# Designs tried in a protein design chat: VHH binders against q9xw16. Part 185

Target 1, 132 residues: q9xw16
Amino acid sequence: MSGWNAYIDTMTAAAPSIKRCAIVGAADGSVWARTEADNVFKASEEELKTFVALFNDVTQVPAKGADIEGVHYVVPRTEESLIFGKKENTGFFAVKTKSAVLIAVYEGPNEVAAQVRKAVESMQTYLNNAGY
Short names: E, the ipSAE of ESMFold2; O, the ipSAE of OpenDDE; V2, 0.75 times the mean of E and O plus 0.25 times the DockQ between their complexes.

## First folded at step 16 (VHH)

Design wd2 (framework vhh_gocatamig_d2; at its last look DockQ between E and O 0.94; V2 from the best seeds 0.82)
Fold by OpenDDE, look of step 16:
Structure wd2 (fold): chain B 132 residues (1-132), chain A 120 residues (1-120)
Amino acid sequence: as target 1 above (132 residues)
Amino acid sequence: EVQLVESGGGLVQPGGSLTLSCAASGFTFDDYGLAWYRQAPGKKRELVAGIGTAGDTVYMDSVKGRFTISRDNAKNSVYLQMNSLRAEDTAVYYCAAPKEPPEGYGFDYWGQGTLVTVSS
């Protein structure tokens, strides 16, 4: 278990609705850590490469949506370092740090989304302050 | 003030069709994705269909092929064409929009809803 797995555990502990989570390189989508075992984050390398590239121009993402783990999500809107999407009773939050993208896929009604966002943004802040 | 006003609901027999409309105001309509949710009695509100700013769409599996979400930016409106309606589609249907930054966790604004009842 890498040191990055601790951050995965921190996010999943902070938001129980998170089903799968990953920390990937912002430049190339390389996986630094991900949920495993019963909740394996299954996005492919090519998919993650495409996904992290969305942060190069977030303004276009609501037009195209976003794909994670072969699932297509509608993206209501974006922020400079935040992309979120919805599908049925699932969704995701993705935030960009200096060098990483944190992705959390969650399941539940909209009411749980707030907690998920807080979890990933909290980690975003922590990692940014740490230089990552 | 953001307002979402749904219309078009009603009583319909199984196999019937309805078109729901939502008139939106109070936000930059063209910049945001929109959605339709529904809430059946005793169940949680669920995303039925979503549409991005350029026509990208997402559907819940149970409505794929039957429902179509669309938008008209000139009218600040979003629509839900519902065909081949089933009893299980009975619910209050809500138009939804996201909050503008920095707030928002998905679709955070809701209309008052329009009741769709599918019954023989």
Scores: ipSAE 0.849, ipTM 0.929, lowest interface PAE 0.5, mean pLDDT 94
Fold by ESMFold2, look of step 16:
Structure wd2 (fold): chain B 132 residues (1-132), chain A 120 residues (1-120)
Amino acid sequence: as target 1 above (132 residues)
Amino acid sequence: EVQLVESGGGLVQPGGSLTLSCAASGFTFDDYGLAWYRQAPGKKRELVAGIGTAGDTVYMDSVKGRFTISRDNAKNSVYLQMNSLRAEDTAVYYCAAPKEPPEGYGFDYWGQGTLVTVSS
């Protein structure tokens, strides 16, 4: 999905600490675009289906955490369209749009987490305004 | 105002044990995950263990099997049981909590810390 790959590039340019990211369908976790080559986003179809379903009831996510790329993260809290998690020196932010879930996995100290959140929320706003 | 007060640090020999405690106030404790971080002199602060709202846990690889995070919602407290301590575990240990929605990006509040020294 080369057309959607430009949005991947926009997010990674906005927050260089993003190691891997993807845009996936909110209903089924199908991959619309992802980082490729040396930074391939490696989550399986079944893992992504499970992950996007977390947005069906975000209130239960802090009780059980979340898995991405085979890594388990503790989720300190959620918001209606936002899940984020932590594991050692890594973390993720995921936001839901009307049709998609944007997932960004980063490494680094807490300072970079703010950049990642801003990048995914800016794209969330853009896609929502575009009807996605 | 969020308050996180750690206690239980001290001097211990390699192979020994300590229990760290954190008393929390100023937020709805039951609604949030909590964590322990540590920082050795001259090193970056690192996430040691995290615990979800109902007991889901995550650990850094080097402490898995030796450390146990737990919480007691009736006492608004989170604990770190530290067994089989090693010299590399020497650090200031911090209790941490997230900011309330819509702010924050991880575990954003920190206590004052409690010093753990593992030395012969």
Scores: ipSAE 0.710, ipTM 0.890, lowest interface PAE 1.2, mean pLDDT 91
ESMFold2 (binder alone), look of step 16: mean pLDDT 79; pTM 0.788

Design wd3 (framework vhh_gocatamig_d2; at its last look DockQ between E and O 0.01; V2 from the best seeds 0.00; counts 0 for: pae O 8.0 > 2, placed apart)
Fold by ESMFold2, look of step 16:
Structure wd3 (fold): chain B 132 residues (1-132), chain A 120 residues (1-120)
Amino acid sequence: as target 1 above (132 residues)
Amino acid sequence: EVQLVESGGGLVQPGGSLTLSCAASGFTFDDYALAWYRQAPGKKRELVAGIGTGGDTVYMKSVKGRFTISRDNAKNSVYLQMNSLRAEDTAVYYCAAPKEPPEGYGFDYWGQGTLVTVSS
């Protein structure tokens, strides 16, 4: 899926604290693109299927937390199309578009997290406007 | 106004125990996960433990099995039971909560902290 890698590059350039990220199908968690090589996004198909299903009712997510790449995160709170989690000095932001879920895993304090959130939400808006 | 007030810190010997408490106000306590962070001299603030709205937990590796986070929604309170304390646990401990939607990036509100000193 040649064109989707450009969106990965855009997000990682906008927020260098992103260590790994992916664009996955909202219905089934299938990987459309992900970071590769030194920063391979390592979630399994079954984990991604479970993860994207969290968006079916985001209000339940803070009760149970979320798992990605075999790491369990506490989820402080959610928004209709946004889930984010924390574990030690790492975290993630995930946003849902019409067809996809964008997932970014980062390292660093809350100060860098703002840039990560902005990067994924900007891409969310772009893909929604493009029909995805 | 969001307020987070920690208490229960003090001086304790290695191997000892303390219970930290945090009283929260100014937000709907039941809607949010809560956390304890700590900061030792010369170190960055680090997430010690977090607890979800339904009681799900995360712990930093070095405290898992020794510390227990809990919450009492009726009292708007979160607790940290610290057992088998070590010198490396010496730090100021902070209670933390997220900002209400649509703002925030994690655990964004902090208390003033309570000092825990583990020393012979």
Scores: ipSAE 0.650, ipTM 0.867, lowest interface PAE 1.4, mean pLDDT 91
Fold by OpenDDE, look of step 16:
Structure wd3 (fold): chain B 132 residues (1-132), chain A 120 residues (1-120)
Amino acid sequence: as target 1 above (132 residues)
Amino acid sequence: EVQLVESGGGLVQPGGSLTLSCAASGFTFDDYALAWYRQAPGKKRELVAGIGTGGDTVYMKSVKGRFTISRDNAKNSVYLQMNSLRAEDTAVYYCAAPKEPPEGYGFDYWGQGTLVTVSS
């Protein structure tokens, strides 16, 4: 039994505005866990491979944006281990750990973004200290 | 052989308190994060609390302010102090430790669990 699904549940519980989320390998975008059922995270393996590679040079991402689940997001800015994007009333937060990328797609006004970021970054911190 | 042994579960009234303990062996305890999970009947196993090697913690939203996870490296033990217990906290509680990269990812070492029943 994998604990990664429990991490998905933890993040979604912490931020109700999260609609879909996934934990993927930082090296290749392999899916470790993702939301399913009515909230299926639908990014393809090829897309995720491309997405996680963005962390190799985050400085270029704002100029190009980022694609998740076939949706193009504008990226206002990036941090070393953080990429976030916006599209209308939706957005995403992606954080990189030692071995993983956590992606959360949310829906709502700008005010909900803070809670989503907190949820993802809290998990990021925990996983980093766990060696992942 | 990796072993995780939970203890401290039992029957408690709503509003009561319990302290769960987990004794670990078979791995370098100081290098691992530890976590408590729980599974209620008919529900999925969920992360309750985790504690990293640096002592940082994570909690599920519903237990924040009520539960506290801690570790004692000298005793190779992790604890879960549960206060203000509610009926919805009823579950089997499991102690877990992750496999370390590159051997594995996620929490793959589990104890047998200890039952916590909150009922009037």
Scores: ipSAE 0.014, ipTM 0.288, lowest interface PAE 8.0, mean pLDDT 88
ESMFold2 (binder alone), look of step 16: mean pLDDT 81; pTM 0.804

Design wd4 (framework vhh_gocatamig_d2; at its last look DockQ between E and O 0.01; V2 from the best seeds 0.00; counts 0 for: pae O 7.9 > 2, placed apart)
Fold by OpenDDE, look of step 16:
Structure wd4 (fold): chain B 132 residues (1-132), chain A 120 residues (1-120)
Amino acid sequence: as target 1 above (132 residues)
Amino acid sequence: EVQLVESGGGLVQPGGSLTLSCAASGFTFDDYAMAWYRQAPGKKRELVAGIGTAGDTVYMDSVKGRFTISRDNAKNSVYLQMNSLRAEDTAVYYCAAPKEPPEGYGFDYWGQGTLVTVSS
């Protein structure tokens, strides 16, 4: 049992609207943990490498959007350590820690987004404090 | 060898209190964040509370105001004070410490767990 899987379980439990989730290395997009089975996170290594690099200059992301699992999302705005996107009734939240990027893909109306963000940011805070 | 040994679990009535303890050894305790997780049968493991090296804390929403995590670096121990216990708090509680990078990627240290049963 990977310790990182526990963090995936924690986020998905905290926000039931999360459909898929991953923890990846901030430097190279390597997958540390991800949802599997019926809710497998399907982003490729190349895609994740590109995605995590977005955090090097988040100011450019709204102009271009972001791709996750082959899906293109509109990115309304960004923060220093936060990228979020929307596509119809789906979206994602991605937060950067010291060494990781947490990605949560959710499905639902706009009001569920707040819970997803809270779940991911709570984990972000914990991991930062843990040195990750 | 890293060891995390939980204690303090048991049977308690709703509204009751328990204090869980975790004794850590085999690593530089002061440099690690510590956490309590729990897992109920058929449910996902979830982070209950975490405490950073600076003493900053995080809690899951359902336990805020009821549970308190603390640490004693002199004793290499982390604690979880659980008040106003509810039936839904029933679970095996695990003490955990994330491994520090670069050694810690993808792995945390876990105890064997201690069972907390809240039942009338």
Scores: ipSAE 0.014, ipTM 0.299, lowest interface PAE 7.9, mean pLDDT 88
Fold by ESMFold2, look of step 16:
Structure wd4 (fold): chain B 132 residues (1-132), chain A 120 residues (1-120)
Amino acid sequence: as target 1 above (132 residues)
Amino acid sequence: EVQLVESGGGLVQPGGSLTLSCAASGFTFDDYAMAWYRQAPGKKRELVAGIGTAGDTVYMDSVKGRFTISRDNAKNSVYLQMNSLRAEDTAVYYCAAPKEPPEGYGFDYWGQGTLVTVSS
C-alpha cells in the first residue's frame, strides 16, 4: 500500500477539475495526505482544525460560510456528512468519514461540481466501509 | 414549487446605481444561502455575490466595494445594490438558491433574470 497518497490520486483522477485535495483527521484536522508539488494544498493546521469542527453541527455552516486555504466560501446548504462552498468560479466539496474529512477544491462551472461530488462521496463510502 | 422573481433591472449610464430585488417562495428561505449570478453576452453564468443565512457575504473580486448583497427574511427577499456601474457589468442578473438534499451541487434554482444595461 502506498498509504494515503493513493486515495488522493484516485480522487484527482476521477474528477480532473479538482485542483487540490486533502485527507485530514476528523478529530484534529491533521493532514494524512494532500496534493503536493505545484498543486500544494496549503491550508494551515489551525485552519483545518477549525474546518473539521464544522462537522460537529453542519446546520450552522450556511450562516457564516467556510474558509479553506485562506479563501472564504458561501455555503449554500449542508448534509449530515457533506459541506460544500462556492466563491466566484471556484468551489469545494468536503465529506466526513468515520475518522477523516476529505476535501476537494475545484475550478469550473457548476456542471463540473457533480463530478467532484461523486469523486469525494465514492471515496467516503470506500473509507467508511474499510473502517476509516 | 420554488419560485425566484427578479426585478429592478434597467438602462443606466456608467457610474450609475441600481438596486435589484428577488422575491423567493416555495421553500424555507431562512434555511438557505442565496446568491446573485450574472450572464453577459457570450459568457457563462458567474457568481456575483452570495449571502449566508445570517448575513455572511462573498463577492466576486471585480465587484467588491461596489456591490452589496443583503437579505430580508421577513419578506423572503434578497437584494443587490449595485453602485459605480461599469460597461462590464452589463448582463442578465439571476437570483439563485440551492436545491434541497440530497440533490444539488451549488446554487441550482434560478429565476428568469432581470437585464442590466450599462451604456455610455
Scores: ipSAE 0.705, ipTM 0.887, lowest interface PAE 1.2, mean pLDDT 91
ESMFold2 (binder alone), look of step 16: mean pLDDT 82; pTM 0.817

Design wd5 (framework vhh_gocatamig_d2; at its last look DockQ between E and O 0.92; V2 from the best seeds 0.82)
Fold by OpenDDE, look of step 16:
Structure wd5 (fold): chain B 132 residues (1-132), chain A 120 residues (1-120)
Amino acid sequence: as target 1 above (132 residues)
Amino acid sequence: EVQLVESGGGLVQPGGSLTLSCAASGFTFDDYAMAWYRQAPGKKRELVAGIGTGGDTVYMDSVKGRFTISRDNAKNSVYLQMNSLRAEDTAVYYCAAPTEPPEGYGFDYWGQGTLVTVSS
């Protein structure tokens, strides 16, 4: 278990609605850590490579949406280091740090999204301050 | 001030069709995805359909093939064509839009809703 798994645990503990989570390299989408066992994050390497590249121009993402784990999400809007999407009662938040992308897939009504965003953004801040 | 005004709801028999319309104002419509939500009695509000700025669409599984979301940027409007309506589609339907940065967790603005009742 890598040290990055601890950050996965921190995010999932902070937001119980998170079902799956991953920390990947911002440059190539390589998986540094991910939820496993009953909640395996299943995005392929090719998909993650494409996903992290979305941060190169977030302004285009709402036009095309985003795919995670073979699921297509509508992306309401984006920010420079934040992409989020919705599908049915699920959604995701993805934030970019200096060297990583944190992805959290959650399930629940819209009201749970605030806690999920807070969890990933808190981790984003922490990792950025740590130089990652 | 963001405003979303839904219309088109009503009473319809099973198998019938309705078209919902939403007129949006108070934000840069073309820059954001739009959505339709619904809330049935005793249930949580759920995303029925979403449409990106480029026309990509997302549907809840139970409405796939029956509902179609579309948008007209020239009219700042979003639509929901509902075909083959079922009793389980009975709900208040809400037009939804995201908030502008930095706030927002998804679709955060809602209209007052329009009631769709599917009953024989």
Scores: ipSAE 0.912, ipTM 0.954, lowest interface PAE 0.4, mean pLDDT 95
Fold by ESMFold2, look of step 16:
Structure wd5 (fold): chain B 132 residues (1-132), chain A 120 residues (1-120)
Amino acid sequence: as target 1 above (132 residues)
Amino acid sequence: EVQLVESGGGLVQPGGSLTLSCAASGFTFDDYAMAWYRQAPGKKRELVAGIGTGGDTVYMDSVKGRFTISRDNAKNSVYLQMNSLRAEDTAVYYCAAPTEPPEGYGFDYWGQGTLVTVSS
């Protein structure tokens, strides 16, 4: 895969319901790549720093929810390297790799959520195996 | 087995109020967020409100300020107080819970539902 933007393209191709996504640094939330142009991922630097810190203890996240792009989501439950949230007809999946957090924001019904989870977890596995 | 039992639906006039209740069993209720969904005839299910394990809430924009979700962890119950009801709120309302880890991707279990009809 060439460049970080190629990973963005891979995820959006795998799950077309992904409207916006980003790859950010796990330590500080710095943006390594994101969807651009018509589908710009718009989370602020402050929001991303706060968001990636949730992975320091995922068990606390269902109590307080999570914010992405100024939208507050209920978090049904978590897994060690996975946070996902729901609000109305939208949601997100976020997974942590060794060095990064992958974030995908989608719109659509429950069937769509399954597709998004598969796409994000496949990339998580790929990046972990590549040392990221 | 997981069981979600809704109650409190009925026929009300526009502007009226109802309280929906959901009794949950078969899983560790305190560990999971809970939600209310609704489905009008011919429409897709939509998330009305959700409540986190610590009381954090989200609402569909059209019900915010009119509906209040709450939970009682000691009774394994979740509630939806619906005020200022409108004809557009007519639907079957479902209590919903997530699947146990590592499976699932949202609120994947629903009860049988309780019908709310708002009509003059």
Scores: ipSAE 0.656, ipTM 0.867, lowest interface PAE 1.4, mean pLDDT 90
ESMFold2 (binder alone), look of step 16: mean pLDDT 81; pTM 0.803

Design wd6 (framework vhh_gocatamig_d2; at its last look DockQ between E and O 0.01; V2 from the best seeds 0.00; counts 0 for: pae O 5.9 > 2, placed apart)
Fold by OpenDDE, look of step 16:
Structure wd6 (fold): chain B 132 residues (1-132), chain A 120 residues (1-120)
Amino acid sequence: as target 1 above (132 residues)
Amino acid sequence: EVQLVESGGGLVQPGGSLTLSCAASGFTFDDYALAWYRQAPGKKRELVAGIGTAGDTVYADSVKGRFTISRDNAKNSVYLQMNSLRAEDTAVYYCAAPKEPPSGYGFDYWGQGTLVTVSS
């Protein structure tokens, strides 16, 4: 079992609204870990390669939106290491570490977004300090 | 060669306390985060606590307020102070260190584990 799976479990435990989650390589979108079973994260590596490349210039993302798992999300704004999107009662948070991108797809009212962001950013901070 | 050696496991009653230690060698300890994982029978291995190079910590929700992770760089050791232990804390506890990026993918170095049994 990959140690990265434990990080997936930690994030999903911290934010129950997270439906699917993945940790991927920042350079190529390779999947390091993802939710499975009833909550399989279904983005292809090809799609993820395109997605992680968004972090090369986050300033352009709001104009274009972002696609995850074949779903198009509106991206209201971005930060240097943060991309988040919304679609109806769903959304995602994606944060970039030194070598990884953490993606969490959530479902629920807008109020749950704060908890999802906190969970992902907490893991981001930890991983950055871990050298990843 | 990277080596992680856990100690301190044992049998404890509910509400009791236990301190786990992990002695690390074979890598530049100060440059790496360390973590404690646990695995109960029939369950997935889960992160219990992690400590980064800056001293930042992360905890599983189930252990927040009860467990404390710390590190002593001078001793190349990481510790897990476990208070208010519960039956559900019963598991084999593993010390973990990541491989150096970019060649490493997460915590890929593991100790042999130490068994913690919480039972009346």
Scores: ipSAE 0.017, ipTM 0.339, lowest interface PAE 5.9, mean pLDDT 88
Fold by ESMFold2, look of step 16:
Structure wd6 (fold): chain B 132 residues (1-132), chain A 120 residues (1-120)
Amino acid sequence: as target 1 above (132 residues)
Amino acid sequence: EVQLVESGGGLVQPGGSLTLSCAASGFTFDDYALAWYRQAPGKKRELVAGIGTAGDTVYADSVKGRFTISRDNAKNSVYLQMNSLRAEDTAVYYCAAPKEPPSGYGFDYWGQGTLVTVSS
C-alpha cells in the first residue's frame, strides 16, 4: 500500500500538529496505511472495527464518546461524515469517504485543531472524487 | 446568543470540596457534550472534564477519581463536583460548549469563569 502511504505524508505535512494518522477501510477497519516508526498509529484491528462502525449512526456518538488507541474521548458533536473527540490536550478528527475512514490524532488547542480538520477534509474530498 | 454562566467558586482548604455550576442558554442543550476547563495564572487552559449527551465522561488524569462532572438536561445545567482539592487545582474554571455544525473544532464557546483558590 505504498501509494496510500503518500496520502499519510500529505496529511501530516498539511497539519504538523497531527501526531499519528491512518487510512482504514470503512467496512471493516482494515489498515490501508498509517504513520509508522517513531509515531506508529497503534490501534488494534478490533478497536478499528468498532471505531468505523460509529459512522453507521453518527447521531449516537456524542452519547457514548469514542475510543482509539486505547484512549477514550468525549465527542462534542458530529456531522454526517465527521466525528471528532477531545481528551485533555489531545484530540482526533475522523472523516468517512465512500470506502475509507481517515483518522488523525493531534495535540494542541482549538486553534491548532482547525488545521487538522482542514487537512483531513481536503483528503476526504480528494478520495471521494477519485472514487474511494 | 449562547450564554454559559459559572458559579460556585471560592476559597477552600486543601482536602476540601466545592461544587461548580454552569447555567446554559441560547442553544439546544441536550444535543451537545459540555466541558469544564481551567486556567491557572501563567498557564494555558486545559480540559478538566467532559460529558456527553447521555452522561458519558472523560477526565484529565490529574483530577480522575477526585472530580465528577454531571449534567441536568431539565435545568440546562452542568456541574463539577470537586473533592480532595489540592493547591494545584487553583485556577479559573470555565464551562464550555461546542459551536453548532458546520463550524467549530471542539469546545468553542466559554463562560466568564469562576475562581477556585485552594490554600491553607
Scores: ipSAE 0.509, ipTM 0.819, lowest interface PAE 2.0, mean pLDDT 90
ESMFold2 (binder alone), look of step 16: mean pLDDT 79; pTM 0.792

Design yc1 (framework vhh_6fv0_2; at its last fold request DockQ between E and O 0.89; V2 from the best seeds 0.90)
Fold by ESMFold2, fold request of step 21:
Structure yc1 (fold): chain B 132 residues (1-132), chain A 119 residues (1-119)
Amino acid sequence: as target 1 above (132 residues)
Amino acid sequence: QVQLQESGGGLVQPGGSLRLSCAASGFTFSDYWMYWVRQAPEKGLEWVSTITTGGGETYYKDSVKGRFTVSRDNAKNTLYLQMNSLKPEDAAQYYCARPLPPPRSGDYRGQGTQVTVSS
């Protein structure tokens, strides 16, 4: 599907280790686009509302971790607009823009994490500059 | 207000080349990542490529990587798709696009331009 889903395809192409990703509203977690078809990004409305609210104070997140798609991640580090979560050989990066949160769930060793972060931060910068 | 108009499609033999153009107006073209999507008969829209605002990064669907090149000329408000080594599988209506503002689920795009690849 086109629209914001083209940006889902773009992030996946930018970092092939991304297995699922989503673009959601920063205020309420409403889904603008997500990975579809055979590997659907599946997070409940309640999970997404709770998840985006983590950005209200990222300093509290390492102590409690983060949940997405029914999976609990430890959060070894955060920045003002970025949360990094890990569980075994999987992880996520989430970044906040003015209007959205970009979430990318990836698989692979630490070497691929930098590629995933670069992909989401490139789009974060673009969306902020475009007024999103 | 946003307007996009694709052109440059046509009939080509397998292995041939085409260059598509997309004229943009009604928005600040240089502020947006732009993408190409295509639609074959009885199929949904398929993402083909994306280019960043300054053209510094380009991204492609695996099946076209190495054969297609997306580019832009921000001074002319124009997006391009150079299509080389065309295959029958590339035959489709091609559209340039950017997303509608959420919560709307589609994109701004033009009428499209037809690419036909036949032997």
Scores: ipSAE 0.865, ipTM 0.933, lowest interface PAE 0.5, mean pLDDT 92
Fold by OpenDDE, fold request of step 21:
Parts: C-alpha cells; sequence; structure tokens
Structure yc1 (fold): chain B 132 residues (1-132), chain A 119 residues (1-119)
C-alpha cells in the first residue's frame, strides 16, 4: 500500500460520488495510487501514458474526447491544468500538478460534479504548494 | 530526517475516549496534509482521517464519522486524533503519516500507539 492511498481515500471521502480515482505521474502515467478493493481503477499503463499526454495540448482534447478505463468521454472544454469529461450519468475530472495527474471518475447527476471538481482541485492546490 | 512519534494510546472500555498525539520533526509540518491510519490484528493498514495544512478541512472514514476528530497545531508540529465512543473494532495500532515521495511506496510514520477497546 502506497502512502498516497490515503489521499485516494481522502478524495473519495470529500466526494462520495467518486467511484474510482488515481494519482499518477504527469510525465509517464505511472500509478502512484489508485482505488482498489471493490472499485478498482482499471486504466492500463498505456492508457494512462496517453491520457497524461493530453495535458501537453489541452486545446485539442474537446475535439477528440478522452478515454479512461476503456470508456470514451465527451470533453466539453478544458483548462490549462484541467480536463473533464461526461458520459451519461458518469464523468471524470483530471487535474495536473507539477508532477502528478489526479483522476476522479464519478457517477451521479450533474449536480455532483461540482463537489468532485472541488475535491480534486483542492488536492491539486495542496500538491502544487508541497512541490508535487 | 522525517520523524513522527505517536502517543496517547491505551486500554479503554467500549464507549470510552482517547486522545492520540503525533509529534512531527524533520520537515515543514505545516506544508503537508497529514493523516491517521490504523492496523488491526490480521488486517491491513487502513485510512482513518486526513486534515489539510491549515486544518480548514477534515475527512474521515465512514465508520469513525461523528466519533473521531482530527486536529493539528502547526506551531507545535503536532497532530491529534480525538477518539470518542470507542468500539472494539477500533482497536488497532494507530499511526500518523505522510506519504513517501514516488516511486517509493509506503509513508513516513512512527512506531504507532496501541489502542485497545475491551470490556
Amino acid sequence: as target 1 above (132 residues)
Amino acid sequence: QVQLQESGGGLVQPGGSLRLSCAASGFTFSDYWMYWVRQAPEKGLEWVSTITTGGGETYYKDSVKGRFTVSRDNAKNTLYLQMNSLKPEDAAQYYCARPLPPPRSGDYRGQGTQVTVSS
């Protein structure tokens, strides 16, 4: 168990609609921590490598969408360090820090999205300040 | 180097209370979200609670919500865990911790402090 699993648990506690999440290296998509047990984050290494590379040019992501765990999401818009997607009653938020990408996959009505975003962005700010 | 030292554990009856402390040194304590984890006999390490740098936000495992309170005193480099209404299933070795930097696994934590709940 990575110590970063505690931060995974923290995110899920901050937003109960989060079903799966991961903290990965921004450079290569290497997994630092992820949800396990009943809700395993199942993105492959290859997929994560591709995903984190999206942050190299987020402006192109809305046109092509994003794939996580083999699921294709529509990406309405992006910000410099934020990619979020939607699919039916599911979605994801991904934020980039200096050295990491936080990914949270959630399920629920659109109203829960704000809480998920807040959770990942809060940790994003913290990690940036801490040098990560 | 990073050092954490837990204290305050003990034996209490169900419904009792304990207050754990964690003394931190060797790093800028106020820069980190700190958390408590615990390990019961024959069980894996499990997350209990996290507190943000300034203590503005706290997060808890569902099973301890309403009973446990995490707090911190950055001036004293100390983390706390107030444990009320203790249950037998709360019995464990409790650790305060922060993550080891990747790619290293695990976390910085001390020797832990034992909490036993028994009638």
Scores: ipSAE 0.934, ipTM 0.963, lowest interface PAE 0.4, mean pLDDT 96
ESMFold2, look of step 16: ipSAE 0.854; ipTM 0.929
ESMFold2 (binder alone), look of step 16: mean pLDDT 85; pTM 0.843
OpenDDE, look of step 16: ipSAE 0.887; ipTM 0.937
ESMFold2, fold request of step 21: ipSAE 0.855, 0.860; ipTM 0.929, 0.934
ESMFold2 (binder alone), fold request of step 21: mean pLDDT 85, 85, 85; pTM 0.848, 0.848, 0.845
OpenDDE, fold request of step 21: ipSAE 0.930, 0.934; ipTM 0.961, 0.963

